# Ledger of designs, part 229: miniprotein binders against b1l550

Target 1, 279 residues: b1l550
Amino acid sequence: MRLPEELLERARDIHSEAPSHRIKLDRVGSFGLKVPVEFKGFLLLAEADVWVSLPEGRRGVDLSRQVEAIYELSNPPKDPFSLCREAAISLLEKLNYADSSGVSIRFDAPLQDGESLKYYGVEISSIASDEIINKIRVEILGMTACPCTAELIRAYKSSEIAATHTQRSLGILEVSTKAEHPDPDKLASIIERAMSSPLRTYTKRPDEGGLVIRSLSNARLAEDVVREMIHLFLEEFGHLPEDTHILAAVRSMESVHMHDIYAERSFSLDEIRKEISSH
Below, E stands for the ipSAE of ESMFold2; O stands for the ipSAE of OpenDDE; V2 stands for 0.75 times the mean of E and O plus 0.25 times the DockQ between their complexes.

## First folded at step 22 (miniprotein)

Design lk31 (at its last look DockQ between E and O 0.90; V2 from the best seeds 0.73)
Fold by OpenDDE base, look of step 22:
Structure lk31 (fold): chain B 279 residues (1-279), chain A 99 residues (1-99)
Amino acid sequence: as target 1 above (279 residues)
Amino acid sequence: SREEYLEYRKLLLEAFKLIREAMKLLREGNPEEALRLLEKAFELAQRAFELAKDDPFTRLALWLMAQIRELQAEAYKKLGDKERAKELKEEARELEEEL
């Protein structure tokens, strides 16, 4: 039952009222919106979060205006990087009581894997205030082989390629920068190259065997993977501003244990450069 | 296949165009012409859905179909056909539940 439009004129604007407690809120918005995007030629349905700050003197945010802001920009579908930045700016313009805004867009990004597509997780964000901060998070699964078990087997039985257990591992790179969003495919590539081997969507048995052999020949601890991710990141993205913040992490779903192994490093480009130069 | 995807993309982009035009017509107070465009947009989205083999592409087509049904419901409501508007809104809800 839609209430008659005439009732809207008589209703108090609840959102513009003074709150019972004069407290500023950092983020108020709509989470889990569905929005179309175009990512590297692919039309995809993404999830979006949109928010603004709320001053202490205002009871609520005009949520309908937030939703309108992002949908106006999403037809025709555009790249999620531009959508995030433009929507964040638009939110500040439309909601003049806000001093900050943010947009986050999440989807599974297609990646070419031979004749098929595989997917990795991506979250692209922009936060607008006096400046714009761009954030990207990439998650992709790979395979790791344990070097410790390999060494034990080598010590027990001389072999060119030592047998070891393998597991799926989730690699994570999160980058926050005042520069443009880094290319998520490049980030995904860094993660895959840092692991023992990539995963494949469809493998024939010979290809599967080759993948396992590659993994065994490139056995790495979770710690090794994180360090390698950082190393490869610096080679590819060392040109970013020094205040760029990075999180590199790996979660290994251990095959011999019921628990996962987790390793991470959070750093700025300035900090990590100083650390490496000191050795 | 690449060819199938290109056709899928073409269909959806055309549907998106029609939706933009229909929304403009609705704002201008021309719901009848908006409905004509939305009907065509729905057909295109449905064809795209039928071509879609992968979940991400299927979901986008379904979402677009739901959005079109909602806009159609709005147009019929403006025309005074409340019954048809209710039916279309229910169809939109059913499509959204599949997402």
Scores: ipSAE 0.639, ipTM 0.866, lowest interface PAE 0.7, mean pLDDT 90
Fold by ESMFold2, look of step 22:
Parts: sequence; structure tokens; C-alpha cells
Structure lk31 (fold): chain B 279 residues (1-279), chain A 99 residues (1-99)
Amino acid sequence: as target 1 above (279 residues)
Amino acid sequence: SREEYLEYRKLLLEAFKLIREAMKLLREGNPEEALRLLEKAFELAQRAFELAKDDPFTRLALWLMAQIRELQAEAYKKLGDKERAKELKEEARELEEEL
């Protein structure tokens, strides 16, 4: 049912009023929008969140203008980094009562895996104010092998048996920086190289054997997977600004246990360098 | 295959282009010509959906078909055909529920 248009003249503009409680809000927006993007030649359906800050003296935000801003920029489809940055800037300019704006874009990134594709999770953000902060989170599954069980089996009657339990592990790298977003494929590669072995979408018996052998020869504690992620990250991205913030984490879905193992470390580049140089 | 993906991509990019043109026509008050473009865009998106093998690609094609149905509904509403507009909005909802 559509109400008569004449009612717009009589109805209060609720959003422009002062609120009963004059409290600033950090993020007010539309979350869970579907948007098309083009990532490295692939057209994908991404999910986006858009928001602005809301000053203490304004009761509501112009939500329809927020939604329109990102959708106007999303056709033709463009790379998600440009979309994210441009939308964040556009929101701040168009909703000039806000001190800051933000856009997050989430998608599953395709990665070539033999003749197949596999996918890993990407979430990028750009937060605009007097400067722009870029954030990227990458999540990718790999295989880990337990070194503790491997050592026990090796020591069993001085056995030559090379065995341990293996499992899927989710590796996470999250980077916040004033520089451009790091390439998500490089972040995914760092995570996979820190694992005991990459995970494949399809393997035949000889290939499966190779993956298992690789993982057994590269058994790692979850703690050491995180440490290796940090080492590899510093090697590849140590040139980023010193105040760049990183989170490195792994969640291991242990095949022989009812529970998961989790390890994480967050740090800035200047903090981790001081820590390493002190040893 | 790579060849199938390249055809999928070509179909969708042309559909996106037709959608941009149709949206301009709707803003200019030309819903009948917009409907002509949207019909072609839907055919292209549907062909892309049939080519898609993986969830990310099927999801995008399906979502685009739903968006086209929403725009068609808007065009019919401007033409005064409320019954057709309702049918198209319901079809758009059904397409999005498959996501």
C-alpha cells in the first residue's frame, strides 16, 4: 500500500531532529548488501557493509543515500579495492554531517588449484576521515600435522614409522595500514606456506599420498604456524609503515579431539621488530 | 573450463551494460524501451547461469536475474501494469531465495 505523497509535507523529518540523548555513534549504516565486483578477472557477488559516524546532534542517518552511493559505483563491476575506497570517500562527502565513513566488502577469492579453483575468504575495508585506513582479512584452510604425536610414534620401539594425525586448520592474517591493501593472494600464500601442507580441492590417491607425506615432513604446532606466518609476513611486507597493525592466527580442527586449538598474535611492525631484535 | 568462464563473463558484462542503459531510460521516463533492454539482459544472465559450474558464479548470475526482475517490475509499475509488476517482484524474491 502506497500512502499519498501529500503526507511528506505534513510528516516530521525524524532524521534531522536532535536525539533525546545527545550521544555520538561510531557506525550507523546498511549491512549485508549484495554487490558485484571484479577480482583478478573474476566477476563475483560480494557482500558489503556501509556506514558513517553520526554526530550527537543528529537523530538519524540518510540510509537510502548510503545504499544508493555504493550501488551507483558498483555498475560496471570494478575491483573491490577501488569500490571500497571510492565508496568510503563518496559517503563521507555526501553525508557531510559525518566525521568518518567506512565500507567493508567480503567475498570468496578464487585461486587456481591444478585444473580446479579453490576459494579463500577475503574481507577488505576502507575507513575514511582526515585520512584513510585500509584493512584486509584473509582466511584460508590448510593441512597441519601434529609433531607431538609424530615424535611419540617415532620413539615407539625405535620405530621407523612416520605417522601422526593430520587435520584442517584455518589460517588468518589481518592487516590494518595507511598504505594500499596488501595483495590477498600473497597473504593467502603466506598462510599456506606456514602450514604443514596446502589443502587441495581434488586429489587422486598418488596426489593424496604426496600431500600427507609433505605434511608429515613439515609437522608444526599451531603456535609455530602462527610464528611462521609472522616471519613470512615480515619478509614480504616488512616495508609497510611502522604503525601497520597485524593479527596472525590459526584455528586447528584437530582430527583426534573433540575441540579446536587456537593461537593468535597481534602486533604493530615497530613492536615486533623490537621484540625480535631483543633476542 | 576456461572457455566456458570467458563466455560466462562476456554474457554478464553485456547484461550489466544493458542494465545501466535501462536504468538511464527509466530515469528519463522511457519504461517501454527500458523493458526491451531488460528482456535481453535477462536472457544473457540466464545463459550465464546455465554455464556456471561453481557456487560463486551461480550466485552472481542468479542475483543479477533477480535484479533484472526488480527493474522490470519498476518499469511495468511506471506503465500502470500493477499485476505484471507484482508477478515480477515475486519472481525476484523466488530467485533470491535460491541464493
Scores: ipSAE 0.717, ipTM 0.913, lowest interface PAE 1.0, mean pLDDT 87
ESMFold2 (binder alone), look of step 22: mean pLDDT 87; pTM 0.875

Design lk32 (at its last look DockQ between E and O 0.93; V2 from the best seeds 0.76)
Fold by OpenDDE base, look of step 22:
Formats: sequence, structure tokens, C-alpha cells
Structure lk32 (fold): chain B 279 residues (1-279), chain A 99 residues (1-99)
Amino acid sequence: as target 1 above (279 residues)
Amino acid sequence: SREEYLEYRKLLLEAFKLIREAMKLLREGNPEEALRLLEKAFELAQRAFELALDDPFTRLALWLMAQIRELQAEAYKKLGDKERAKELKEEARELEEEL
């Protein structure tokens, strides 16, 4: 039963009331909204989080206006980068009591893999206040081969290609910048190139063998992968502002252990440049 | 195939256009004309669903179908047909549960 519209006129605006405790909140919003986007020509359904700050003198946020703001911008579907930025700005305009806003959009991004598509995880965000900060997180699976076991086997048996165990590894790049969002396909490529080999959706036996051989010939520790990711990132994105913040990480789902191996480095471009130049 | 995807995309973009027009008509107090557009939009979305080979594309088509059913329910409610509005809202819910 929809309550009669007449009841709405008599009802107190609960959201505009003074709270019992006058405390500012940093983020109040709707999480897990479904929104259509167009990513590199692909129409996709994404999940979106939208939020604003709430001043100490206001009990609640008008959540309906937040939802309206993003849906108005999502038809026709547009690129998620523009959607994030425009929605974040629109939220501040529509909710004038907020001093900050944010939008995060998550989806599986299609990537061409021969005649098929593979997918990687992407989260695109924008936070608006006196300035706009753009954030992108990319996650993609690759394969790593252990160099330690390879060395042990090489020492035991003289072979040109040393056998070793292989595992799936999740590579992560997160970039926060005042510049435009970095291209997620380029980030995904960096992660894959930092791994021992990429994963393929469909492999014929000869192709599978080739991937394994490639992996064995390019054995890397999780630590090696993270360092390689950083190196490749600097080559591709070294032109970004010096205050750009990066997280590079790898989670290796070890095949010989029940636990995962994790390695990460968080840094600004300024910080890492100074570190490398000191060597 | 690339051709199949292009057709899928074409169908959905046309459906999105019709939905925008229907929403405008609903705001303007013309639910009858809105329903005509929404019916066409649903047919397009359904065709796109049938063409969808991969899960991401299937999910978008299903979501759009659900959104259209919700808008149809709103239109019928404005016309005073509460029974049909209830049926369409239930159909929308069923489609959303498949997401």
C-alpha cells in the first residue's frame, strides 16, 4: 500500500531534524546500486556506491536524491570515468549541506583474449570536495612459477628448463590522483607483464604447454612481481603528478601451502623516484 | 561474434532511448503513450537478452527488463489499474532475483 500523498505533507522531515548527538559523518549513502555503463564500447551493468558527508546539525541524508543523481546521469549509459566525476559533482550540487561527496563504480572489465573475452576487476572512484581526487583499482589474475623450487631442481637435475610449482596470483594496482583516471587496460597489462605468464580462458593443449614453459622460464617470487609492477608502472605512468599515490600488491594462492603469500608497496610518485635515484 | 554484439548494443541503446522518452511522458502525465514505448522497449531488451552469450551481457539485459516492468507498473498505477500494476511489479522482482 502506498501511503496517500497527503500524508507526506503532514509528516515531519526526519532527515532535516537535529540529531540527538551533534556529530559530523564522513560518508552517508547508498551502496550496491545497479547502474549501466559503457566501457570501451561494451555496455555493462556495474555496481555503484554513492555517498556524501553529513553535517553535525542534520539527522540524515536525503538518500533518494543521491540515487536520482546517479541514475539521471546513467541513461544513456556513459563511460564510468565521466559518470563518477559528474555524479560526484552533482551530489554536491543537489545536497548543498554536504562538503564532500564520492562515487565508486565496480564491474568486470572485458579484455580481448584472442577470439574470446576474459575479464578483470575494476573499481573507478571520484571524491569531490574543494578538489577532485580520482581513484582506480585494477585486479587481474596471472600465473607465477616459483624460482626457489626451480633452483633446487636445477641443482639436483641438470636441465635447461627446471620444473617448479605454479600457482594463480592476483595482482592489484590502485592509483589515486588529481589527474584523470589512468587507463585500466594499461594497468591490467602491467600486472600481466609482471607475472610469470598470463592466464587464458581457452587453451588448446599446445597453447597450455607454451604458457607453462613461458612461466617456467620466467619464474618470479611474489616480491619480484610487485617490484616489476612498480617498475613498469613508472615507465608507463611516470608523467602523473608527483603527489599521485599508488598501491602495488600481489596475492599468490600458493599450490604447496594452505595459505596465501601477500606482498605490497604503497608509495607516492615523489617518494619512489627519490628511492630509485638514491641507488 | 562482433556482429552479434553490435546488434545487442543497438537493441539496448534503442531501449534506453525509449525508456528516457517514456519517463518524460510519465512525468508529463501521459501514461498511455509511455506504456506504448515501454512495451517496445521490453521487446528490444528481450531480444538483446536472447542474443547475449556471456553473463555480463545477460545481466544488463535482465536488469533493463526489470526496470521496464517497474515503469510499466507505475504507468498502470497512474491509470488506476492496480491489479496489472501489481503483476508487473512482481515480474520485475522475479527478474531482479536472477541478477
Scores: ipSAE 0.626, ipTM 0.865, lowest interface PAE 0.7, mean pLDDT 90
Fold by ESMFold2, look of step 22:
Structure lk32 (fold): chain B 279 residues (1-279), chain A 99 residues (1-99)
Amino acid sequence: as target 1 above (279 residues)
Amino acid sequence: SREEYLEYRKLLLEAFKLIREAMKLLREGNPEEALRLLEKAFELAQRAFELALDDPFTRLALWLMAQIRELQAEAYKKLGDKERAKELKEEARELEEEL
């Protein structure tokens, strides 16, 4: 049912009223918007969340202006980093009652995998206020091989036979910084290199054997995968501001267990450098 | 495969361009010319859909086809053809259900 447009002149503007309870809200917005992006030559359909702060004296936010802010910037499609930053700035311009805004953009990023594509998860955010804080989360699957089982098998025969169980593991890197977003392909590469072996979209038996052999040669506990991710991150991104915050995590879907193994560490660059230097 | 993706990309970028132009025409009160551009944009998006190699590319092409149908519905509504606008909005809904 559609109501007559002339009612607009008689209706109260509910959004601009004061609320019954004068409480500031941190995030009020539209979540799950579909937006096109261009990532490294690929046109993709991403999901976006947009929000602004809402001061204690304003009852509601103009959601159509929020949606408009990101959609106006999404055609022609552009890289998701520029879209994210520009939309966050545009929100503050269009909704001048807000003292902060935020935009998150999520998509599955294609990565060349032989003749095929594989995909990893990316979430990019920009939060604008007096300054802009950029956040990126990358999730990618890899393969891990258990070193404890490998050692038991070696000790059983007193030989260098390499065997153990292998499983899929989800690696996670999340970075929050005042600098530009790190390249998600580099974050994905860090995660894969920390694993025992990458996962492939399609393997023939000779290739599959090679992946398994690589995994056995690089057997790692979930805890050590996280440590290796941190080490590799510091090599690649140690130049970021010292107050940059990182979360490194792995969820291992153990092939011989009924439950997942999870390990994580969060830190600032300043914190982790002091920790490492003291040893 | 790579050549098919490059053609897909070319088709979609042209469709996006036509959509930008059509949206401007709708703001300027010229829905007839907007419809001409949107019809061409839909044909390009449909050809891109036929070339899509993977689910993410299929999903983008379908989404764009649905957006074009929504814009066409808006244009017909401005022309006073409410029945055609309703048909196009239903078609947009059907396209988004495949998404």
Scores: ipSAE 0.768, ipTM 0.932, lowest interface PAE 0.7, mean pLDDT 87
ESMFold2 (binder alone), look of step 22: mean pLDDT 88; pTM 0.878

Design lk33 (at its last read DockQ between E and O 0.80; V2 from the best seeds 0.73)
Fold by OpenDDE base, look of step 22:
Structure lk33 (fold): chain B 279 residues (1-279), chain A 99 residues (1-99)
Amino acid sequence: as target 1 above (279 residues)
Amino acid sequence: SREEYLEYRKLLLEAFKLIREAMKLLREGNPEEALRLLEKAFELAQRAFELASDDPFTRLALWLMAQIRELQAEAYKKLGDKERAKELKEEARELEEEL
């Protein structure tokens, strides 16, 4: 039963009432919305979170206006970078009591892998206040080969290619900047290049063998992968503002242990430049 | 294939266009014309769904079909056909559960 529209005119606006406790909230919004986007020519269904701040004198946020703001911008589907930025700005305009807003969009990004598509995880965000901060998180699986076991086997048996155990590893790059969002495909490429080898969706037996051999020839610790990710990131994105913040991480799903190995480094571009220049 | 994807994309973009026009018509108080456009949009989305081979593309088509059913339900409600509106809402819910 939809209540008659006439009842809406008589009902108190609960959201505009003074709260029982006058406390500001940092984030109030709708999480897990489904929105269409166009990413590099691909039409995709993404998940979106939208939020605003709530002042101490207001009981609630008009959630319907938040949802309207993002959906108005989502047809026709547009790139998720523009959608995030424009929606964050629109939220502040539509909800004038808010001093900050944010939008986060999550989806699996298609990446061409020969004749097939593979996917990596992307989260694109924008936070608006007196300034706009853009954030992007990329997650992609690769393969690592253990150099320690390889060295032990080499010491035991003289072979040109030392056998070692291999495992799947999740690489993570998160970038927060006042500049435009970095290209997620470039970030994904950095992660893959930092690992022993990429993963492939469809491999023929000869291709599988080649992939394993490549991995063995590029044996890397989780620590090595993170350092390599940082190195490659600086080469590609060193032009970003010095206050740009980066998280580089790897979670290795080890094949010889029941637990995962995790390594990370959080840094600003200014901080890491100083660190490298000191050596 | 690339050709199949291009056709899929074409169908969905046309459906999105029709949906925008239908929503405008609904706001303007013309639910009958909106329904005509939404019916065409649903057919396009359904064809796109049939062309989709991968999960991301299938999900978008299903989602769009559900959104169209919801808009159709709203249009029928404005026309006073509550029974048809209820049926369409249920269909929309069923489509959303497949996502």
Scores: ipSAE 0.651, ipTM 0.875, lowest interface PAE 0.7, mean pLDDT 90
Fold by ESMFold2, fold request of step 24:
Formats: C-alpha cells, structure tokens, sequence
Structure lk33 (fold): chain B 279 residues (1-279), chain A 99 residues (1-99)
C-alpha cells in the first residue's frame, strides 16, 4: 500500500524507540544482498551480508540505511576488499548508535586454468569497532591420491607397479587478522600445492631386483595435506601479526569409503611457532 | 576468449555508468531522461549477456538487466504510468528467478 506523504510524516519512528525488553543484540542486519564487485579485472556478482550491533535502548535498525551503506559504494564496481572495509566503516557512520558493524562478501573467484577459467570460493569479512578485524575464507576443490591404496597395490604387485585411486577433496584456509586480507589467489595456491605435491619416496624393502617406482602426482593423507598447508602458509604469511588466527582444513570425498574424511587445525601464529620450536 | 571478455567488461562498465547517471536523474525528478539512459544501459547489459563465456559472467549480466528493469519501473511510476511500471517489475522478477 502507498501512503500519503503527510501520513508518513506523522507515523512513529519505531526503530528509535526503546524496546520492551532492554537487551542488546550483537548482529542485526540484511543478508544475501547481491552486489557487483571487481576482482583482479573480473566483474562478478557477489553476495553480501551487512550488520551492526544494536544497543539495549534501541528497538530496531534502519534497514534501508544499512542496505544503502553497501549499495552506494558498489557502483562503480570495486575490489571486494575495499568494498567490504569501506561499507563496514560507512555502517558505523550511518547508524551511529552501533558500537560495531560487519560486512561479509562471498563470490566465486576465477583462476586461469590453461585456456579456460576455474573457480574457487571466497568469503571476505571486515568487522569494525574501535579497530577493524579482517577475515578471509578460501575453499578450493582439488584431487588427492590415497597413499594407503598406493602401498597396498604395490605390495600386491611385488612393488613393481605403483597405482592408486584419486578422490575429490575440499581444501579450506580461513584467516582472521588485524592486517589487510591475504590475497585469496595466494591462499588458493597454498591449498592446491598442498594437494598436488609429488609422492614421497616409498619405504625400501629387501627386494634386490630392479624396482620400478612410478611417480604418483599427489598421494597424501588428509592429515598431511593440512600440515603442508600450514607449512606453506607460514612461509608466505608468517609476517602477519602474531595474534592472527588461521584455520586449515581438508574434507576428502572418498570414493572407496562411505563417509568423508576431515582434518582440521586452528591456531594463532604465536601458538604454532611455539609448538614447532619445541621439537 | 580474452577479447570477448574485454568487450563484455567494457559493455558492463558503461552500463554501470549509465545506471549511476540515471539514478541521479531519478533523485532530481527527471524520470524521462533517466529512462533514455536506462534503455541504453539495458541494451549494453543484454549485449554483455550474449557475450558471457562462463556462468558467473552470465549471472552478473542477468542481475544487472533485472536492476535496470527495476529502475525503469521506478521511472514510469514517477511519470504516472502504473501499468508499464508493473510490467517492468514483473520482468525484473522473472530475470532474477533465472539466477
């Protein structure tokens, strides 16, 4: 229904009223907004969530101003990191009753794959208050080879022929830091390299014949993929603040098992360095 | 191809520019000029849609076409053409359902 202008002026501003139950809320916002972004020369349609904190004395959020905060910044399309951070700051300015805000932006990021493109999942967040905390999650699907199957086949074939099955695996890196967001392509590269590393040398046996060892391109336990991801992450991003938090994980979609295999480790840079240096 | 993507990108950036200008005209109470820009923007987005090589590029072009139809509906509403506004809102909804 359309209302006459004079009636709209007389209507209560229900959002600024006190609620009957004075309880603050941590996240009040709009989710699933479609926004355009420009990522490394590509124009993409992303999905965004925007939110603010709501103090105990305020009944509601002005959702139209909240949505405006991100849409005003989204044309012309800009890189999603700037959009995310600037929108989070704009939310606090436009909704000055809030003591914190947040923006998440999700998109499928293109990677060159020979003559075509492949895509991996990216979710970027900025949480603004007295300071800004930046989060990024990268998910990329890859293929791994099972080392247990490779060793079993080798044993059955008197170690002359190496073979194994491959499986789909989802690699995950999530980083929360006060520094700028890490480059998602570098995070994706870390995950792919952890999955695609060459096989390690087989355990030698008292077979004195001419053993032919065939290379298998990516046999690793899910646990060792996660460890390799952490190792590679520390090489590339060990310079980030010591309180940076990381989650590294792999979910394997095993073709010979009836269930997925999952491995995960969360840590701060300070924690993992102390752990490694103790051995 | 790279050349096809660069043309796709050029078409969409121009469409985004025309949309910004049209939105300003709508705020200033000039829906007739806004409609002229929006018709051109839709044509550019439609050409980009036809050039799209991958699903993500198709989705962006389609979404932008839907946004342009919403703005056209707003403009016709300001001109008092409620039936045309209703038709354009329905078309925008149909475009968004293809996402």
Amino acid sequence: as target 1 above (279 residues)
Amino acid sequence: SREEYLEYRKLLLEAFKLIREAMKLLREGNPEEALRLLEKAFELAQRAFELASDDPFTRLALWLMAQIRELQAEAYKKLGDKERAKELKEEARELEEEL
Scores: ipSAE 0.809, ipTM 0.944, lowest interface PAE 0.6, mean pLDDT 83
ESMFold2, look of step 22: ipSAE 0.765; ipTM 0.929
ESMFold2 (binder alone), look of step 22: mean pLDDT 88; pTM 0.888
ESMFold2, fold request of step 24: ipSAE 0.787, 0.774; ipTM 0.938, 0.936
ESMFold2 (binder alone), fold request of step 24: mean pLDDT 88, 87, 87; pTM 0.879, 0.881, 0.878
OpenDDE base, fold request of step 24: ipSAE 0.602, 0.606, 0.595; ipTM 0.861, 0.862, 0.858
ESMFold2, last read: ipSAE 0.807, 0.805, 0.797; ipTM 0.944, 0.942, 0.941
ESMFold2 (binder alone), last read: mean pLDDT 87, 87, 88; pTM 0.880, 0.879, 0.881
OpenDDE base, last read: ipSAE 0.600, 0.603, 0.599; ipTM 0.859, 0.860, 0.859

Design lk34 (at its last look DockQ between E and O 0.89; V2 from the best seeds 0.73)
Fold by ESMFold2, look of step 22:
Formats: structure tokens, C-alpha cells, sequence
Structure lk34 (fold): chain B 279 residues (1-279), chain A 99 residues (1-99)
């Protein structure tokens, strides 16, 4: 049923009224929208969240205007960094009562893996106010090999058996900065290089053997993987603003345990440099 | 293969272009011509769906097919054909549930 348009002339604009309780809200928006993006030549379906702040004197947000803002910018498909930034700015312009806005865009990014593709998780955000803060989170699976078990097996009857348990581990890098977003492929590469071995989507028996040998020669604790991620990040992205915030983490799905192992470190660039230079 | 992906990409970009043109026609009050473009756009998206060789590419093609069905429903609503509009919205829902 479509109601007569004449009712619009008589109906109150509920959203522009004052609320019964004058309390500011930090994020009011639409979450889980599907939008197309173009990432490094690939057309992908992404999930987006959009929001604005709501001042204490305004009862509601025009949610249809929020949805329209991002959809108007999503055809033709464009790179997710531009879409994120432009949509956040458009939200502040269209909803002039807000003092901040935000857009998050999530997708699985394709990465060349021999003759096939593998995927890693990406979430890109832009938060606009009197300045813009850019956030990016990258998650990628790798392989880790336990050095403690490897040493125990080596010591057992002075055996030449080279063995340990290996498992999939999820590496995480999250960056919040006033600069432009770091390249997610570089973040994914940092995570993979910190692991004992990468995971492949397709492995023939000779290549499978090579992955196992690599993992044994690079046995690492989850703690060591996090430290290596931080070291590699600083080499690649140490030029970012000093107040850039990073989280580096690993969740290891231990093959011989009933539970996961987790390690993380969060820091700003100025904090970690002081820590390293003190040694 | 790379050749198949390039064809997939070409089909989808053309479908996106036809969708933009159809949306303009709907705003201008010409739903009949919009439907002609949307039918062509759906055929292109369906061909891309058939070329897709992994889940991410399949999901985008299916989503686009659903979006086209929603626009067709809007066009039929403007023409006063509420039964056809309802059928197309249901088809769009079914396509999105396969995602």
C-alpha cells in the first residue's frame, strides 16, 4: 500500500523534534549494507556500515539519506579507500547537524597465490570530523610450527627426527592514522613473512613438502610472530605520523591443544621507538 | 582463468552502466525504456554469474542480479502493475538469500 503524498504536508517531521531525554549519541546509522567496490582490478561485493553523531537536541536521523549517500557514490564501483572517505564527507554535508561521521567497508581481498587466488580479510574505515582518521585492519592465515616441541623431540634419545606440531594461525594488523591508509597487501605480506610458512590454496606433494620444511626451519612462538610483525611493520611504515596507533596480534589454533593461544601488542609509533631505543 | 575474469569484469561494468542509465530514466518518468535497459543488464549479469569460478565473484553477480530485479519492480510499480512488481521483489529476495 502507498499512502497518499498529500499526508506529507500535514505530518510532523518526527526526526527533527527534540527528544524526551536530551542525550547526545555517538553513532547512529545503518550497518551491514552491501556495496560494490573495485580493489586492484577486482570487482567485489563489500559490506559497509555508515553512521553520524546525533546532537542532544535532535530526536532522530534520516536513515534513508544516509543509505542514499553511500549508494550514490557506489556506482560506478570505485576503490574502497575513496568510497570510504568520500561517503564520510558526504554524510557530514548531507546531515549538517552531525559533528562527526564514519564509514567502514569490509571485504575479502584477493591475493595472487601461484596460478590461483587466495583471500584475506580487510576492513577499511574513515571517520570524519574537523579532521579525518583512517583505520585499516588486515587478517590473514599462515602456518606456525612450535619450537618447544621441536626441541623436545630433538633431545629425545638424541634422535635425528625433525618434527613438531604445526597449525593455522591468524595474524592481525590494525592501523589507525591521520595519514592515508597503508596498503593492505603490504600489511598482509608483513603478517605472512612473520609466520613460519604461508598457507597455499593449492599445493602439490613436492610443494607441500617444501612448506613443511620451511615451517620447521622457521619454528616460532606466537609471541615471536607478533614481535616479528612489529619489526617488519616499523621497517615498512615507520614514516607514518608519530601518533599512529597499531595493534599486532596472532591467534594460533594449536593442533595438539583444545584451546587457542593468543598474543598481542598495541602501541603508538612514538611509544614503540622509545621502548626499542632504551635497549 | 585471467581471460575469463576479464570477460566477467567487462560484462559487469556494462551492466553497471546500463543500471545508471535506467535509474536516470526512472527519475525522468520513463519506466518503459528503463525496463528495456534493465532486461539487458540482467542478461549481462547472468552471463557474468555463469563465468564466475569462485565464491566472491559469484556473490557479486548474484547481488547485482537482485538489484536489477528490485529496479524492475520499481519500474513496474510506476506503470501500475503491482502484481508484476511483487513477483520481481520476491525474485530479488530469493537471489539475495543464495548469497
Amino acid sequence: as target 1 above (279 residues)
Amino acid sequence: SREEYLEYRKLLLEAFKLIREAMKLLREGNPEEALRLLEKAFELAQRAFELADNDPFTRLALWLMAQIRELQAEAYKKLGDKERAKELKEEARELEEEL
Scores: ipSAE 0.722, ipTM 0.917, lowest interface PAE 1.0, mean pLDDT 87
Fold by OpenDDE base, look of step 22:
Structure lk34 (fold): chain B 279 residues (1-279), chain A 99 residues (1-99)
Amino acid sequence: as target 1 above (279 residues)
Amino acid sequence: SREEYLEYRKLLLEAFKLIREAMKLLREGNPEEALRLLEKAFELAQRAFELADNDPFTRLALWLMAQIRELQAEAYKKLGDKERAKELKEEARELEEEL
């Protein structure tokens, strides 16, 4: 039963009331909204989080206005970068009591893999206040081969290609910048190139053998992968502002252990440049 | 195939256009004309769903179908047909559960 519209006029606006405790909140919003986007020509359904700050003198946020703001901008579907930025700005305009807003959009991004598509995880965000900060997180699976086991086997049995165990590894790049969002396909490419080999959706036996051989010839520790990711990132994105913040990480699902191996480095471009120049 | 995807995309973009127009008509107090557009939009979305061969494309088509059913329910409610509005809202819910 929808309550009669007449009841709405008599009801107190609960959201505009003074709270029992006058405390500012940093983020209040709707999480897990479904929104259409167009990513590199692909129409996709994404998940979106939208939020604003709430001043100490206001009990609640008008959540309906937040939802309206993003849906108004999502038809026709547009690129998720523009959607995030425009929605974040729109939220501040529509909710004038907020001093900050944010939008995060998550989806599986299609990537061409021969004649098929593979997918990687992407989260695109924008946070608006006195300035706009753009954030992107990319996650993609690759394959790593262990150099330690390879060396042991090489020492035991003289072989040109040493056998070793292989595992799936998740590579992560997260970038926060005042510049435009970095290209997620380029970030995904960096992660794949930092791995021993990429994963393929469909492999014929000869192709599978080739991937394994490639992996064995390019054995890397999780630590090596992270360092390589950083190196490749600097080559591709070294033009970004010096205050750009990066997280590079790898989670290796080890095949010989029940636990995962994790390695990460968080840094600003200024910090890492100074570190490298000191060597 | 690329050709199938292009057709899928075309169908959905046309459906999105019709939905925008229907929403405008609903705001303007013309639910009858809105329903005509929404019916066409649903047919397009359904055709797109049938062309979809993978999960991402299937999910978007299903979501759009659900959104259209919700808008149809709103239009019928404005026309005073509460029974049909309830049916369409249930159909929308069923489609959303498949997401």
Scores: ipSAE 0.640, ipTM 0.870, lowest interface PAE 0.7, mean pLDDT 90
ESMFold2 (binder alone), look of step 22: mean pLDDT 89; pTM 0.901

